VHH binders against Ribonuclease 3 (rnc). Designs and how they scored, part 1

No score or structure here was measured in a lab: all are predicted.

Target 1, 276 residues: Ribonuclease 3 (rnc), of Chlorobium luteolum (q3b6l3)
Amino acid sequence: MEPLWHKLSALPFFSSRPEKWEGSGAPPSLTAFIRSLFKGKALSLELYATALTHRSMVHDTTAPEITRSNQRLEFLGDSVLGLIISEYLYRRFPEGTEGELSSYRAKIVNGKSLAGFARNLDLGIHLIIGESADQQRIRTSTSTLADAFEALTGAIYLDRGLDAVREFIEEQIIDSPAFEAMVSTENNHKSRLIEHTQSHQLPPPVYTVLSEEGAEHEKTFTIEVSCNGRRLGRGTALRKKDAEQLAAEEAMGALERALTGDVAEDTPAPEETGRG
Positions, changes and structure headers below are counted from each chain's first letter, unless a header gives other numbers; antibody chains aren't numbered by Kabat.
ipSAE, averaged over its two directions, is called F for ESMFold2-Fast, E for ESMFold2 and O for OpenDDE. V2 adds 0.75 times the mean of E and O to 0.25 times the DockQ between the complexes of E and O.
[cut] marks letters that were taken out.
Atom coordinates printed by the task and the answers are left out, and those that the model quotes come from them; centres of patches stay.

## First folded at step 6 (VHH; from p1 with D31K K104F)

Design s28
Fold by ESMFold2, look of step 9:
Formats: C-alpha cells, sequence, structure tokens
Structure s28 (fold): chain B 276 residues (1-276), chain A 119 residues (1-119)
C-alpha cells in the first residue's frame, strides 16, 4: 500500500536456451566480453560491471540498488593509464625530452583517442545505462567511451595488478594501427626535414635563432629554419630544441603544400641553363 | 562470508504450490537485489525472479503470474511463492545476491533446494 518507490527494469535476465553460458555471475554477453580481455575468467565481475556503469544509472528510479557509477574507477584508471603510457614512451624514446614525451602522451591519452580504442573493443554495446537516458547517444558518445576505457583500466588494475594492465594496454593501444600512426606523425620533425633534404639532394636544413625574449628564467626562443636558401618555418618555445621542432613542423607543412602545387616563398633560384 | 541458504523444496503434484525461503547473512541484505534461479537436469542455471532492495520485482514470461518473489528485510530472508506448478518447473532452486551494479549476480551458490513436480 505504500507508493511504488522503484520501477524494476533491465535486471540481468538470460535469453531462452542459453547454450554456452558458464553461470559465474554476469549475463553471458558481458561475461564473454570480460573473458575476451584475458586468457581466463575475470575474478571480480563486480569491478568490471561497475567500470561499464554510466553515471545515468545513479539516481535512476528503475534501478535503486545501483548507487555508484564508473567515476571512481575512471579516476584511478586515468592515473594507471598515464603511468603505463609514460613508462612505454620513456623506454621507446630514450633521447626524448620531457616536453616531447609529454606531447606524445597528451596525443595518445586524450578523450578522442581513448574513445577510438574503446570503439575497437566495441565497448559501447556493453555499457550499463539508465533506463530513461538516450541509449544510442550515450553508447556512441566520445566522453562516455573514453571514461569507460579509463574505468576498465582501473578495474583491471584492482583485479589483476599492473602487469595485467601493461599487457592490456600493449595489446589495445600500443600495438594498434591508430597508435603507430600517431607516433609516426609526431616523431621528430627535424629528422623528417633532414630526410627530405637528403632524398632531394639538398643541403641540410639551417636553424637560426631570430630572437631571445624575456628574463633568463623565462626566456623564449624564436628559431627559423631555412632549406636551400628558402625560409620555410618558424617556431617559438621556452627551449631552443622545442622551438626548432616547431620550426621544422611548419617547414614540413610548407613542403607538403609545395608538393601539391602551392606557391612557396623562396629566394630566386639561379637560372640552371641559359644556352643550349 | 556471504551466505545464502535455500529451503522449502519438495515433491508436489502438478497444479500445486510451494513456498521457498532463502536466509541471507554476511552482508547488508537491505542494500542488495536478490534473485531466485533454477537449474533443471542437464540445463544451465536461469533466473526465475528478481527483487530490488526497494521491493520492485521482475519475472521471465515462463513463470509470470505463477511465481511471486518477496523479501523481509527484518529477517534477512527472500521468498519464492510458486503456484500452479508444472512438471517443467522441476529443478534445483537457488537464491543469489545480484551484483552491486544491480544488473548481474554473484557466484555464491548454496546447495539449493530441490523442487519436483509430478504429473
Amino acid sequence: as target 1 above (276 residues)
Amino acid sequence: EVQLVESGGGLVQAGGSLRLSCAASGFTFSKYAVGWYRQAPGKQRVVVASITSGGSTKYPDSVKGRFTISRDNAKNTVYLQMNSLKPEDTAVYYCARELWSGRFYEDYWGQGTQVTVSS
């Protein structure tokens, strides 16, 4: 006779005639997904279910037993993911500066990239989302997918420790085609420019400090790169090496535009032949 | 530490009724959803009723209208009233705590209680 406080919805129910379900705590599709992440059973299915629980489930009147979303696991997973990626970058780029390593990490572990990795896992179809929420929009949302990927990382850490996380991240991020493309395109622009000049039989690039601005403790450097008598790029940064990379990056962009037929600034070329 | 103990099974004629009980201990019973499950010979374990901490219930079509799950939080007990029993209801019946995320159950199975419906 008391008012209905909750509406039963989306409780775990099995389809008719489940054939290969093991019965170990989660619906077959979720259990099968979690098993695919490891060569064996996950020992703490509650952690993985929590990692897949969107915040729309909190305060959802149809599922009052759920009082916690994946947000705390996301918090933990963000740090764990950062540690593993930083460790990898440190080892892969032993000559990389802290600024270069930070730049690589930022491009690898941003929301758009993480959502892409989550899509490769088809993570969206396994999300547990509030009954009243827009299911399709949330399951495909970049922020939702990125958060779930981080939360899953946190769950793996709590369930199986850092070695398991390292293996998971290696398989899902480091060995992915998307990662290789990101790392290749953000590798040393100075090296790319040198390779370009060598392949075209040109003199090596020349870097010139145009200015040094500010007090010694806060000095910025503006550096210009020239190739074969043409000014191709400029960069400004707190460190000379960083300014050179920015100049090289702009120079590579200018060269790529020239390859498509765009007009490039240069000093006039000497006439190669005049008679005969 | 989590314990769920089923009782109340037995032999009954088709069309009859039984009431199963599940005594829970080792956790804060009032904060969890609980479900009744059954496993027929040679079959997988399947859910037949679930109840939330607030008392909302859900049933598969095969038992809807015949089975009623209820809970008594003061006694840490969940019940399954089974009416209009059929031979295909013959199975071992289990209760289980459903996961904190509220959509899944944990692998804490007792011995279960046998229900046999004779024709």
Scores: ipSAE 0.000, ipTM 0.115, lowest interface PAE 18.8, mean pLDDT 76
Fold by OpenDDE, look of step 9:
Order: C-alpha cells, then structure tokens, then sequence
Structure s28 (fold): chain B 276 residues (1-276), chain A 119 residues (1-119)
C-alpha cells in the first residue's frame, strides 16, 4: 500500500504548476472575480482588494496611495479559518479525540494546503503586487497564496459574517477531494499500527504510561508504545488516548522510514567536552 | 459624484486603428490609477490596459504592442490608442477608476463604448 503521503503528493491539488499569468490571456476584472465568489453583492470591495494586496505594494513608488497590505486580514483570517474548521471537525467526528481533531486541523490549515485551495480559486492571478517585485515568483509562492487565502477569509468575515465564511469554507475546502484525503480513517495511527503488526505476524502493540505529571485538572501523560519488546514511539498529551495516538503516530513514522530505507542519520550525541 | 464617460468607439476594419477617450469627473483624477477593460459577448470582462497615477502602464499579452494607454491629468482624461485591430478585439470597452495600482481593482465604471472590428 503506497504510503498515504505519496497519495497526497500525487493529488493535483498540490501540483505547483506555475501558472504564468502572462500565458493565460487578459486577466479578469477583480471586481468580477469578487462578485463571482458570492451569489450576492459584496458590501465592501475594498476589503477584498486589501486581502489580495501583497506587502510589496506598500511603499511602491508607482502607487504611493497604497499603504496597507493583506497582513492584518491574514491575521484575522487565520483565526476565523481555525474556528470554522475546528467547528466542522468537532461535529464531523463526534468520537474524535482532541489529538485526532488537532491532527486533522493541522493537515487542513497549513501553508501548503491553503496554497492549494488558493490555486483552485486562481488567487495568484488576482494578487496585487508591487512593480519592482518578482511577479511570477510571488504569484506562485506557497506562502503568498496561503496568506492570500487567509486574508480573503478574513475579508469575508468582516464583510458578510461567519455564516458566509462557513459557506465559503464548505465550498472551497470541505467539498474538495483533497479534504477527504486529509481526514481519511488512515489517520487513526493506533489502528494503523495494529494492522501493521498483524500483517507482519507481530504481537499487538503495548502502550505504557511512562509518566503522569501536573495537577489533577491539567495532567500530562507520556505514553510509550512498544512491539515485541522494542520501543517504537512516544507521545505526550493532556489525555491518555491522545498520548497513545501520538505514540502510535511516531511509531508508524519510524516503521515507514525503516521500510523506505531512509534511516534518519543518528545525530551524534554532543561530545561531553570533559572539563579538564 | 464620480463619473466616467467613454467615447471614440465604432466600426473599423481589421488592421485599422481607433482611439478611445474617457472623461473623468467627481474626483481628483491625478491621484488615481485608471484602466481600460473590454467585454465581448458571452465572455467575462477583462483588462486591456492600466495606468497608475505615476504613469506606469500594464498590458496583457493579447494587446501588448498594439494598444497604448495614456492620460492627461489636466484634462482629466485617459486614452486608449488601439492599433492593428483584429476581429477578436470586438467588444464593449469600459473605462474604470482603479483604487489600487498594479492590479485591476476598479470601483467605478463608465457605460462603455462599442468597438466592432470587421474582417
């Protein structure tokens, strides 16, 4: 079974095809684009323009009137996106542990994924970029596209509210093929580890609590998972189940690396400089 | 009130030339970028040319070398010189005020002027 990561990398969603703005003909009107995102009238076009303004425009000598970029909207959009995705995951997975939900969120709300969603919207061609800047590089940049998607989310929130953001995120993220891949059952690391051990005729993995630290309401659990007496992984979390999943995740990573021959070079232990 | 009024459209033969004008009023013209856009039947409105308040110009590849945008701040007018016109250039041409230079964020539009290029 090809590792899930290979399948994810093969998704056209992650293909960095440098869409040359120059090759795609005359760019559409920005206003038309913004209007196309919503069945209704945008209340503030300025917000959306700001969301698509790259920082290179700030202090551009050709446009001294532009003093703001999308950075503030990005900041806000990050929070809003986090809320909406968290809410969805919480409802979608009623039996999901905190660790599992966090893991899913991390897979969805990261620079690479967000850039992919941005590319699906063709945000790159709509970016407002300074004249002195590398236009092609910036338009295709993962970080720039991710920032723009966040900023756009922030703009929608300010213009139309949370419900509009939910609709937007549902359409752009949740309904995407990439999303299903990100939240697939293969992300249950404990189950994966069991399957792996069974397939190799190994005894089932054993989870051991190494430590419980903190006050009763804030206990941190460190758990180790072993198979056939060999330590495979370790995890630390506020809940035992989450710690187990983390331990299993590490174990699966180690096993996968072992199968692919990519032995992480043991960083030599820092030589204790003997104080003579 | 912000107003943009296009003129200069018409029928022209392939290979011919037209010069469009857009008269602006109701705002400080010299402080804003302005652009020309076109919309062909059944197609989206697309940028043709843009000029910043500082005079920097941008063109898509489809019109580069054939079209030239210019502005006269004393007359509050932006121009589009169109040379070597092709049937594919047939569209309604619009003038727009752009809030941001460098990309085509338009907040006000004219009514448009029809340009028809015959084969």
Amino acid sequence: as target 1 above (276 residues)
Amino acid sequence: EVQLVESGGGLVQAGGSLRLSCAASGFTFSKYAVGWYRQAPGKQRVVVASITSGGSTKYPDSVKGRFTISRDNAKNTVYLQMNSLKPEDTAVYYCARELWSGRFYEDYWGQGTQVTVSS
Scores: ipSAE 0.162, ipTM 0.606, lowest interface PAE 2.5, mean pLDDT 82

## First folded at step 9 (VHH; from s28 with K31S A33R T52Y R97K)

Design x3
Fold by ESMFold2, look of step 9:
Structure x3 (fold): chain B 276 residues (1-276), chain A 119 residues (1-119)
Amino acid sequence: as target 1 above (276 residues)
Amino acid sequence: EVQLVESGGGLVQAGGSLRLSCAASGFTFSSYRVGWYRQAPGKQRVVVASIYSGGSTKYPDSVKGRFTISRDNAKNTVYLQMNSLKPEDTAVYYCAKELWSGRFYEDYWGQGTQVTVSS
């Protein structure tokens, strides 16, 4: 008996793809797509075919031998993806707080983002969907695409291990054009500070250049951020915008210490007992 | 203790080729990715090639198509084949154990090997 992936590739469902799929040329076969992910390296094609199998196929009368959808692989892949992205963020941002790392991870691994990465792979045209199901709606569904991306991650993990997943995630997520926007630090600290002042009904933060020091080509800027007359933080950098982010970072650090009960900011000034 | 020993550098004319070797010890070589880095005088050390434990490779645009990284897990050795060399490739070359291609490495560096490309 032929391997399952051969049977999936031969189904009438694939034969109807050119009618439902519109583009400048014929879509690649499922087997060609899966092989392209690994440049012809050894593959367990049944795992990848399962990762692309939507739940509507489980009860499809044209393929009674298909008893599993991608749901279990999605379950596994969710955990594997979270691990890999968390590991990357931990190393990438050694000064980042746990809250900042969690925020970045949430931006990357949410359904909208994962569906976007799935679209970059044209994953929707490769989904194996039951004949009676609404093909067009399912192939473009954010949740379906996100689930398929996670299931594909799970399949890579089972087939080739964690290092292969890192390679895949590096190529598809970390090296993507949109990734830097998801993890930009320049707008995060300033944005957090603005949100903090608004939530406390305070005036917006004000950034002031305290000094510009050094040679013309190596000039450094020292910038202070204040709110409601209070100095909140300072930053020094080669670019003004970097100095502003450092000032905002210091301000947010001090506010976070105050929120956690750190008394360093509340320490009274040393008593000055000398007169004269 | 992790040890990485680079060799194979030298003086070569522009357009020429060199093959660098890196002998590794003190870790399970076959389980880790390894990268080649270079450092020109007054510049930061930068990656020029990475190879995953499974053999997949990655290169920056500046050397893509000219440099080829490879590994021999039986010999605990990683290689860098450098073709079509340019004067801009002049640097000390190092190999390093990596977690991610060129983004994160452990601070275990050898002496490196000098590559000098003349006009």
Scores: ipSAE 0.012, ipTM 0.472, lowest interface PAE 8.8, mean pLDDT 78
Fold by OpenDDE, look of step 11:
Structure x3 (fold): chain B 276 residues (1-276), chain A 119 residues (1-119)
Amino acid sequence: as target 1 above (276 residues)
Amino acid sequence: EVQLVESGGGLVQAGGSLRLSCAASGFTFSSYRVGWYRQAPGKQRVVVASIYSGGSTKYPDSVKGRFTISRDNAKNTVYLQMNSLKPEDTAVYYCAKELWSGRFYEDYWGQGTQVTVSS
């Protein structure tokens, strides 16, 4: 059976520039796009081409040789994406409950979110779509873009393995500005604190490392968070990020108490009665 | 038990070069990402280089073009070639097993090796 790639390369789509390129310069060819995504390390262009092949191609009378779409890769990619995101969340939130982790995953791994990530990659312009199909609708469709992103993930997995998928997901999802918003919950105390300070037109909170104690491999970090020069909270943890969260948690607690009027009276430190 | 042992640190003049090594044991080295981190006094630990199992590399802008990470799976060793060193590169350098670069999720760290760059 002739490789799908050879069949696809014969299609005018591979030679044609997308009509509505909003970027600076000519849109890259499909091949160039694939190579750019993986810094030239793509082993199977066919897999990636398949990942970008819409189901409309299977019924396209102008391309009867195309018998496969990205649906199988989508299926695989869904599982792979689920694994990778779950793995990340598990580690990102060591105190997260199963319910919380599942909630985060659901916010990340859904049609709307995935379509957003796909748009950031401009996957729509690289989709291989049947000529008889409504191309503009399909290229901009949330479901189509989400499916393509999943399929692309599946293709990466098959071509380069899980570590390559992690790299891809790290770049496309984790490092995206949208990601932090997706994982922002009541338990993200740092985010809550920032939101609080912003809402009250206060300067952003400042985190200061007060101490690093212990062996290099087991360092304990004590971090203080302050706003407008006022100490709000302190946290201690084995990881700096965790210590920051603890500090933020304490800060939020203090702020909430201040709002409810329950100002814990600073019990003056008992005067050390200097026993003469 | 997972072990990471860094070596190759020392004192070097600005503009000089060092090559760090990290010997790894206790896990399937070839299946995991490995990275180099550094921590300067009073500063946070930060990633300076990561290398994936497939050989792809990642660098922050602060060291890009100067530092090169590589791995030898046969020797279970990861290297950091540091060129054009600056005083700002002075830090303890750590080797880590990685799943996600710079996320500090790793359970295992080496003891680190001191790198001092004099002006």
Scores: ipSAE 0.167, ipTM 0.650, lowest interface PAE 2.1, mean pLDDT 81

## First folded at step 11 (VHH; from x2 with T52Y Y108H)

Design z3
Fold by OpenDDE, fold request of step 16:
Structure z3 (fold): chain B 276 residues (1-276), chain A 119 residues (1-119)
Amino acid sequence: as target 1 above (276 residues)
Amino acid sequence: EVQLVESGGGLVQAGGSLRLSCAASGFTFSDYAVGWYRQAPGKQRVVVASIYSGGRTKYPDSVKGRFTISRDNAKNTVYLQMNSLKPEDTAVYYCAKELWSGRFYEDHWGQGTQVTVSS
């Protein structure tokens, strides 16, 4: 039996490029695209081609030799994505409740979000679609793109294993600005700070109680957070946990300002002119 | 049980080079990311290099361009080539089994190898 890759590559529409390319250059060939995903280390081009094969190909009279689409890989990829995202969230949010983690996962692993990630990869232009099907509609549809992303994840898993999936998901989801927005809550500043330090390969933040003030039942905690010996922020609250969050919030603000170049000029404290 | 054995450390002059090795056992080495960490006296342990199973590498800015991490899956060994060494690089160096390359590590530390860079 001729390998699926050869069958697919022989199809007249295999080399066809969409009319609209939003990239800065000509879209890469399917082979080049697949190779680019893993810096040339892809082991099975067939799996990836299958992952990008839309169901319209199976019923296309012009390609009777194509009997499989990406649906099985989609099924597998859905489970793999669930596992990998859960694994990340579990570690990323050590104080996260089951409910919070589930909520984050739901925000990340859904049709709309996955389609967004697929668009960032330009998966739409690489989809293999039946000639009789509505090419433009299918290439841009949320469901099709989400399915393709899942299928691609499934293909990576089968070809290269979970570590490769982690690498892929880190690049496509975790490092995306969209991800931070999805997991952003008003009270997760500590987690954000951890992520920031990890992403920059810095040591984890250290929280230090500077003071405890007040009666035993109404204590106020002042906490400082530092990273690599540098003070980043302080917070004061009635509960230690809340004070830590406030400290982390300040730290994140400072770090974000540092990245945007808006370094608030430390206005030198006015020299107290000692009146003789 | 995961075992990690670091070697190759020593005394070197500033501007010199060292190559560290870490022999790993107790897990399928080729299926996991691995990283190098260092801990200076009185400081926190920090990542200095990480590598995915597929060979993608990450470096902090402090060592970028000077350090190179590589792996030999057939030997279950990860290497750290350190060039243009500075006194600030003085630390005990450790290797680790990782998830998400440099983001998360498993708490299975070897004895480490001492690197001392003299001015």
Scores: ipSAE 0.824, ipTM 0.951, lowest interface PAE 0.5, mean pLDDT 86
Fold by OpenDDE, fold request of step 16:
Structure z3 (fold): chain B 276 residues (1-276), chain A 119 residues (1-119)
Amino acid sequence: as target 1 above (276 residues)
Amino acid sequence: EVQLVESGGGLVQAGGSLRLSCAASGFTFSDYAVGWYRQAPGKQRVVVASIYSGGRTKYPDSVKGRFTISRDNAKNTVYLQMNSLKPEDTAVYYCAKELWSGRFYEDHWGQGTQVTVSS
C-alpha cells in the first residue's frame, strides 16, 4: 500500500499556499513545517501528515485513496497530553493539592485552550481538508484545531517518544504566556517563583526562617526567600506556609522590576562625615 | 539502579579548556534528557547545560557561548566541552538524568568531577 504521505502529496491542495498567512514571508510547505517541528529529525512524515488530515478528506470524492484521518492519533494524543501535563504539574507544584493540580490540568487540556495553542503554532493553515468542505470554517474551528493539536502530540509520541513530547509541550504550552495565567492563583507565589527560576536556569529558591515570635499557639513566622545567594523577598505570617507565600510574592515583584529595568538606584547611605 | 560516573575534571588555567564525560547506566539513556550541574563550595548546585534526547540544548547565560553539551547514545555518555574557563567555573561537576531538560532532575548523583580554574 502506498504510504499516506505519497497519496497526500499527490493531491492538488497539498502544494497550495495557504490563502491567509499572517506571518512574515511565504507560508512553509507542509513538509517544511513538519521538519521545523523536529529540527529535521522527523522519522515518519506519514504520521505527521496523518495528524494534520481532517476527516473531510476521507469523504472527499476527489481523493478516494485517502481512507484515514487524524482521529486515531487524536485519541492517542489526548492520553499522552494528559500524562505529560500531569507530570509537569506534579513536579511544578510540589505543594499543590490534588484538587489544584486537577484544576490546572483542566484549564490547560481542554478544547478551547488546545485550539489556542494550535493557533499559535498556525496549525490551521497546514490542515489537509477535503476540497468539497468549507475550508475557512474548518481551519478556524476550535474543535478542529484542538483535535489537530492532540493528533500532532500523538504523532510525536509514536515517532520520537515521550521526551520529544516534553520538548514539544514545553515550547507550545509551558513557555506560552497563556500558561502562567492558567496556573495562577492568589496563593501560588511559591510556584510562580519556582517556574521563574527554572525558566531562567537558576537554582531553586531557598526559604529560611528568620524568626519565630509569640506564644506556641500564636506564633508569627518571618521567612526570607533567596535565589543563588541573593535575597529576593521576605514575608511574615501566623503560619509558616503563608509567610513563605508572602516572601515569594515579594520576590516575584522584585524579579519583575529587575526585568523591566526599574532598578531602584540604591541611594548610597550618606557617609557619616565623622566630625573629627 | 541509575548510575552516573563523571570524569575529565582537573586543574586548568584561566582561558583554558576541559572536556568532561559522564557514563550513564541503569536507564534507557536515549529516552531521556540529561544535564550537567556544578556545585561550588557553600553554594547551591546549579544547571550549566541540558540536552533533550532529540539534541536540543539549553544553557544559562553564565556559560552560554563557552560550554557545549553533547551526547552519544550508543555509548550512553554525555559530554561537556568547557572553553574559555574562568575562576568562577571552579566547582564539582555532576551529570543528571532529567525531565523537561533542565527543569527537573532526578536525585541520582555520582561522585562528580572536580574542576579547578586558576587565575
Scores: ipSAE 0.822, ipTM 0.952, lowest interface PAE 0.5, mean pLDDT 86
Fold by ESMFold2, fold request of step 16:
Structure z3 (fold): chain B 276 residues (1-276), chain A 119 residues (1-119)
Amino acid sequence: as target 1 above (276 residues)
Amino acid sequence: EVQLVESGGGLVQAGGSLRLSCAASGFTFSDYAVGWYRQAPGKQRVVVASIYSGGRTKYPDSVKGRFTISRDNAKNTVYLQMNSLKPEDTAVYYCAKELWSGRFYEDHWGQGTQVTVSS
């Protein structure tokens, strides 16, 4: 009946008197964390407190008034996350098959990956866990962290809508150091080139067929890629898709050479063996 | 149905400033990122600023530090403050509805607003 946040605020571990608490019903450490995600914007904190509340709080003897955990928000957030990641992949890989897109999505939104993103966010520290529960095991559990990440996504959706979810997911997942590895293939230079243009706020690369040579069922294609008015590379292959990859490979090589205008040779560390 | 109406352009001396506005209608403004694009004669239309509904912004290096995008979700309006203008900033400026700020735009364009920067 009463909002979860008010019930949580009455618990002993939330009764500290920090400098910034204004009687909002949210503890200062949780409030500070949520404000850091949205850079101080005014927010309803009730959904976020629920998103961080582990099931062990339900019917906890020290807080019998708490009747809900993050499970329903996790349910919603799983669907929201799937939608948002699918939307990104659909637009990012316009020539990707359904099977390829599904494979990328599975790598991104599985429990292990989501737990990793939750750890990067230090989410485990902010979980609200029942006093009788094994705090350390639950705070570090892959399933607990993944569920909390999804529940947080659901809370953002309910509080601020899909564009806020895109902003959050871009920062936490798409821009993360490991994201390229999750969606890359061994030979996917078109993907690299697209990312380059996106990172520089440029229009996407344009691929143009320069020539088609040979017998009708054995034609070779020569394709050129350009961006922002500059020709970047060419490729020739038996299939247009393959020629485009070769053009993108040449383009990425040229761009990488331009970015490394000065070449420094690092001194290799000497190989030493010794017991000190 | 989707409408984007740009205004605020004009003739400005190099080093000067302008503030562009874009009134949006026909879609739920807070569900989308929005961006400012420009097109010089004979050139591709290119992004110069983008902003999520929550306020995260992106800029290409050519305008970073000189241009500032902002939005007022209650008024369905996006703005571009342009400072330290250069002759190469001369173009027709357009706003656009986006998914994923600065990455994917929807192909709905207004008439734009002309910005001309004189030497």
Scores: ipSAE 0.418, ipTM 0.797, lowest interface PAE 2.2, mean pLDDT 81
Fold by ESMFold2, fold request of step 16:
Structure z3 (fold): chain B 276 residues (1-276), chain A 119 residues (1-119)
Amino acid sequence: as target 1 above (276 residues)
Amino acid sequence: EVQLVESGGGLVQAGGSLRLSCAASGFTFSDYAVGWYRQAPGKQRVVVASIYSGGRTKYPDSVKGRFTISRDNAKNTVYLQMNSLKPEDTAVYYCAKELWSGRFYEDHWGQGTQVTVSS
């Protein structure tokens, strides 16, 4: 009963020999891929190889010595991923209800979403799949890719602990372009703006009351939000907290427009936000 | 009890360099991200460098390329190498235990170490 790593290291794709990425058409070695996940060397290459080993390898007649796949790591990784995402959401949305947090988590940690994150990593090309199995179908399968992502998460946890999982999940999920859409609602724009400043290592947003106008019964508040010294949004409402949400919404829109190049540099925020 | 002891601050001329250290105790250091924060008089405390236990670092644009955070998990110590210092870098510098590097810190602060950059 030889160790899994020894058996896998004999396969052509998963080589212990040094390899270099010589050009755009040459696939990297599995070892190079694993090391790219951390700005340093992984300590347990066998664990990561197991995480990328599809269950078809256990029954492959051309490699009968392979006795274990990624299924147990997937089991562990499912729980670790749920914990880590729940921890993030809990801290990110302190005003969120349990139902809202559960809804966000369900959008993030489901098979289709996880397969998408796995595709962004090109996990499919690194899977170790039995020779007799349908390679193309398995490498592109939503369930296979999602399982591999979870198994990889489990491996990171066992090898490096929860902080390394947070690092991995931040890069692959939290910082992904799709993430904010999964957690975006009309009532959480202030939280979204705070996240933007945190992810860019900027000071928190500053909200300033510009005016309080009108009769006591019809009093309105106009509030402006600034980020890193730049005015980004303005909102007017009957309650300060509602005006802050509107200012934050406009600020998020301005930041998104700046990314696309559609907004002039240092343009003052429009005063007529909310016009029908 | 979480303890964070910053050291290595001082007076330095603009363009100079300084290396800060932070000795950490009361928690499993390798299980957490750690960050360096600074607070100028009358201003809020802001992150200037952060590092996961696995080594991924983050920096705001204002210090990127000039500051380098590193850690020695065997010594429970985090460092901040500050190069090309500017008068704007004058502040009290603190280290912090973090969850999700640069995003959520735990509210445990030491005395800090004063960095003063003269023109």
Scores: ipSAE 0.418, ipTM 0.800, lowest interface PAE 2.1, mean pLDDT 81

